VHH binders against Protein KTI12 homolog (KTI12). Designs and how they scored, part 9

Target 1, 302 residues: Protein KTI12 homolog (KTI12), of Arabidopsis thaliana (Mouse-ear cress) (q9lmh0)
Amino acid sequence: MALVVICGQPCSGKSIAAVTLAETLKESETKQSVRIIDEASFHLDRNQNYANMPAEKNLRGKLRSDVDRSVSTGEIVIVDSLNSIKGYRYELWCIARAAGIRYCVVYCDVDEAHCRQWNKERSDRGEDGYDDGIFEDLVRRFEKPERRNRWDSPLFELYPSREVIDKSSPVILEAVTYLTKTVDSKTQDVRILQPSIATQAARFSEANSLYELDRATQEIINAIVEQQSLGAAISRVTLGNELPPIEICRPIGLPELRRLRRTFVKLMGQSSLSGPPLPTDADSAKRRFVDYLNREFGGNNA

## First folded at step 18 (VHH)

Design p5 (from n7 with H110V)
Fold by ESMFold2, look of step 18:
Structure p5 (fold): chain B 302 residues (1-302), chain A 121 residues (1-121)
Amino acid sequence: as target 1 above (302 residues)
Amino acid sequence: EVQLVESGGGLVKPGGSLRLSCAASGFTFSDHGAYWFRQAPGKEREFVSGISSGGYTTYADSVKGRFTISRDNAKNSLYLQMNSLRAEDTAVYYCAKDSEYSDAWYDFEVWGQGTLVTVSS
């Protein structure tokens, strides 16, 4: 069982790579059951899917949910989409890690000029090409996978503009070898966590750190709203459970609280990609957020 | 329309300093977090620093202690003071704001046009 993330610029040959990998896996000695999750199954064209941020978020959410359900089926799951946002690849990596399965990225490394030409050719054939504005925006926002990132490793790099991608391609064969090792075997080529009850609980906590931050911060927001609704002259919110109080100089509305929370979660998430890992326990997450809010409210002093 | 315009890039020697500015318009700047990202040729775009509406800051590990982010809400401006510059800091620097349509920690609504910083002898 494994999760494969196909990554590449728009029109970089990702679907050919996905199909080639899937066919090679199905023909392997182990006779692997393989499932490709792609954008076509959602009945929207690519220009609709990438027209704006809400549409992209919905697409990523649907793909991610399908992945989450699929990692329990015993199949090798191949995600055939742009997968251009490294934070999103990180979340897919977390799903694989929580399930205790192998994970890799297959990157179709094609320069922008070839991708642009192939997009034009697709449109000239009457196929589902990207509108120029959407294409250029996707190219601008592309976050290249890097082998040094734990969520982009192992990284299998293909060069569709330089070579034909088929079942004999060395990189395809390397990926198949990596993906077909059994769960019971550990070699220098494959690392699979061997969970125990304690190890599995710790692994789930690590994989859930961003979601725990999201949950903990929402709980604090709810508590602030509840306590403000109870008193006419509330100047501090007491949260209990060893948390410092929140000092409030003025009534704070829910829209402002949501904006403050949004910024905090973005700051913590972005920092975690390049620095120390996020705390995994609810108390640490709540304490950090309370400290943040007190600074924000203190900065609003008249 | 929402607009972010970076300025202040240029050529500096290793160990030197440079200050970047980002002018914001078309939205209530003081309501949003603001961020600096950078991208060197052939590399992924990476987070540099971010600042909340009230001045809480975070930094990528690679720039902590050398770069300082700040904002002036009255002037709708975001700044990045870059000290002790190294060759590895060479990149196009972009400013961004958080999306009003997505709470996802990796979603950002607007990126500026960028300003080039080159650190070389």
Scores: ipSAE 0.636, ipTM 0.907, lowest interface PAE 1.0, mean pLDDT 82
Fold by OpenDDE, look of step 18:
Structure p5 (fold): chain B 302 residues (1-302), chain A 121 residues (1-121)
Amino acid sequence: as target 1 above (302 residues)
Amino acid sequence: EVQLVESGGGLVKPGGSLRLSCAASGFTFSDHGAYWFRQAPGKEREFVSGISSGGYTTYADSVKGRFTISRDNAKNSLYLQMNSLRAEDTAVYYCAKDSEYSDAWYDFEVWGQGTLVTVSS
């Protein structure tokens, strides 16, 4: 069981890499079952998927959801997409970690000029090429994977502009070896992502600290909204689970609450990349968010 | 037009200090979370610091205790006070705001052109 994240600039040969890796794995001694998750599976046009941020978010959500469902099947799952955002790769890594499966990144390293040329050629052939504006935006926003990052490791780098990517590619073979290698007590080079909790049920519940953060904060917002609806001019929102109350000097609208939540989640998420891990339990996440809200509401009164 | 403009970058010696500014136009910056990112040559962009509308702040571990993020609502501006600068702080620094289109913790909007900070002896 493993999750493979394909990463690369637009038109960098990611699909060829994904298919080549899949075929090589299937032909390996272990005869691994492999599933490729890609954008094409959703029957969406590239330009539609990346037309704007909402569309891109939707695509990422679909891919992530499919990955989350697939990592428990015992198959090697290959995510064939841009996977250009560091934070998104982190989320995929979290999924793999929660599932207790092997994880790696395959990076198609191609310079921008070659990618642009290949995009044009694809368009000229009537294939699914990117519009110029979209292409340039994607190139600009691309976050190259780095070996030092846990969510980018181990990193297998391909150079499709310099070499033919096929089953005999040394890097492909290295990746296959990594993915099929039997892990024993002496194996130090294979990173098995250990879930924090031993039970599968617990694995799903704790599977993604980010998910828990989202859920916890949403629950708090819901509670605030509900309590405000029950009484006029409440000055305090009482929460269950031994959480401190939220002090409110004025009614807080849902749009403002959503904005506050958005900022909180971004701050917590980004900080977790270099700092302490996110809370693993809902109560801790709730408490942090409540503290944040009290500060936000108190600060506005100053 | 909505835009952010970074300034204040330059050459500084190790141990030195620098203050970066980010001026917002076309929107009220105080209504949004504001962030500093940086990108070193050949490296990925990384989070440096963020500040909420109410002044809640977070920092990357690498800059904790050395950098301070602040905002001036009257000037519609964001600041980054950088003290005890190190060679590894060399990067183009960017400011950003919350995305209105995505709640994803990794989505941000309105990136400026950045300002270059070079820490060298």
Scores: ipSAE 0.866, ipTM 0.968, lowest interface PAE 0.5, mean pLDDT 90
Fold by ESMFold2, last read:
Structure p5 (fold): chain B 302 residues (1-302), chain A 121 residues (1-121)
Amino acid sequence: as target 1 above (302 residues)
Amino acid sequence: EVQLVESGGGLVKPGGSLRLSCAASGFTFSDHGAYWFRQAPGKEREFVSGISSGGYTTYADSVKGRFTISRDNAKNSLYLQMNSLRAEDTAVYYCAKDSEYSDAWYDFEVWGQGTLVTVSS
């Protein structure tokens, strides 16, 4: 069982790579079932999927949900999408680690000029090309995978603008070898892919940190709204669970609370990729968020 | 409409200083967190620093103690004071704002055009 993330600029040959990999895997000695999860399973075209942030979020959510459902089925799962956002690839990696399966990234490294040419050719043929504005925005926001990052490793780089990608491509064969390697109790290399129970607990903890931060901050927001609706005359909101109280100088509505939460989650998430880990439990996450809110509110006394 | 414009990049010697600016327009800047990212040639874009609407700051470990993020909500401006610059700080620096449409920690609605910082002898 494995999760393969296909990554690349818009119109960089990702679908060809995904199909080629899948066909090569199906013809291999292992005969493992292979599933491609792609954007075609949704009824919207790519311009609708990438028109704005809510549309992109919904697309990524649907793809991630399909991955979640598929990682326990014993299949090799190939995710054929842009997968251009580092944080999203990190979340896919966390899913694979939590399931204890192999993970890799296949990167279609194509210069922007060729991608633009191929996008224009698709549009000229009446096919599903990106509108120019959407294309340039996607190119600008692309976060190239890096071998040094755990969530981008192993990294198999393809160069579709320089060579034909087919079943005999060395990088495709290298990826197939990695994905079909039999677990062998004598092979140290294979043992690294099946972590010990202690390592599995650490992997589950890392995956939970993102979930706990999201859930804990939402719970605090809900509690604040609830308490203000019952007794807005109080300048102090108590949250139970022996958390510090929140000192409020004025009623604070849900829109403002959502903005404050959004910023906090982004600050903590971005910092955690190369710095201190996210809180691993709900109480720690809640305390940190409460401290943040009190700092944000501290100069607004009535 | 919504726009972020970086400025202040340039060529500087190791150990030197630069101050980057980001001018925001088309939205209520004071309602949003603001962030600096950078991307060196051939490398992935990486987080540098962020600041909340109320002034809470975070920094990547690699720049902590050398860089200072700040904002002036009256001028709709974000700043990055970069001191003790090193060769590894060479990159295009981008500013970004959070989105009212996505709470995901990796989603940013608007990115600036970037300003190049080169640290070289």
Scores: ipSAE 0.632, ipTM 0.899, lowest interface PAE 1.0, mean pLDDT 82
Fold by ESMFold2, fold request of step 19:
Structure p5 (fold): chain B 302 residues (1-302), chain A 121 residues (1-121)
Amino acid sequence: as target 1 above (302 residues)
Amino acid sequence: EVQLVESGGGLVKPGGSLRLSCAASGFTFSDHGAYWFRQAPGKEREFVSGISSGGYTTYADSVKGRFTISRDNAKNSLYLQMNSLRAEDTAVYYCAKDSEYSDAWYDFEVWGQGTLVTVSS
């Protein structure tokens, strides 16, 4: 059981890599069950899926939901999409860690010029190519996977513009070997250590930190909105349970609260990629967000 | 048109300092978080620092204690004071703002052209 994330620029040969990997896995001695999750099953073409940020968010949400359901089925799951945002790859990595399965990234490393040429050729054939504006935006926003990042490792790099990608490709065979280790590790002379309780707790703590941050911040926003609805004269929001109160200098609408939450979540999430992990418990996450809000509201009173 | 324009990059020796600026236009700067990212040639783009509209800051671990982010909402400007520069700080530095369309911690809408910082003996 494993999760494979295919990554690459638009029109970099990702689907060829995904199919080749899947076919090679199906022909392996282990005869593992393999499933490809791609964009085609969502009834939108590439230009609809990437037309704007809301459309992209919706696509990523659908793919993530499919992945989350599929990792419990005992098969190898291959996600064939751009997967160009490192934070999103990090979240897929968290799903794999929570499920206790192997994870890897297969990166189709193709220069922008070849990708642009292949996109034009696809469009010229009347196939599913990207509109030029969408293509250039996706290229600009691409975040290359790096082997040093825990959520991009192991990294299997393919070069579709330089070589034919087929079942004999060394990198494909290396990926297959990695993905089938547990099945091949059933010999009596090889022991795979079960994750310790401490190791398992650390894996769950990283996944839970993102979840707890999301929940904690939303709960605080909901409480603020609810208490403001009780009357215009409310000057502080009490949250109980040893949390500091939130000092309100003026009515704060839901749009402003959402902007403040959005910024906080981005600040915490981005800093956590290389720094100390986020708080693992709800009360710590709430306290940090409350402190943030009071600083934001206090600064607005200055 | 929404625009972010970076400036202040240049060549410095290790241990030196630079101050980067980002001029924002075409949106209400004071309503948004603002961020610095950097990208060395052939490497992934990485977060450097961010600041909320009210001045709350965070930093990537690699720059904590050496870099200071600040903003001037009256001038629609974002700044990055970089001290004790190291060779590994060599990169193109970009500023960014929150996406109004996505609450995801990894989504940002606007990148400037960037400003090159080279730290070399």
Scores: ipSAE 0.629, ipTM 0.905, lowest interface PAE 1.0, mean pLDDT 81

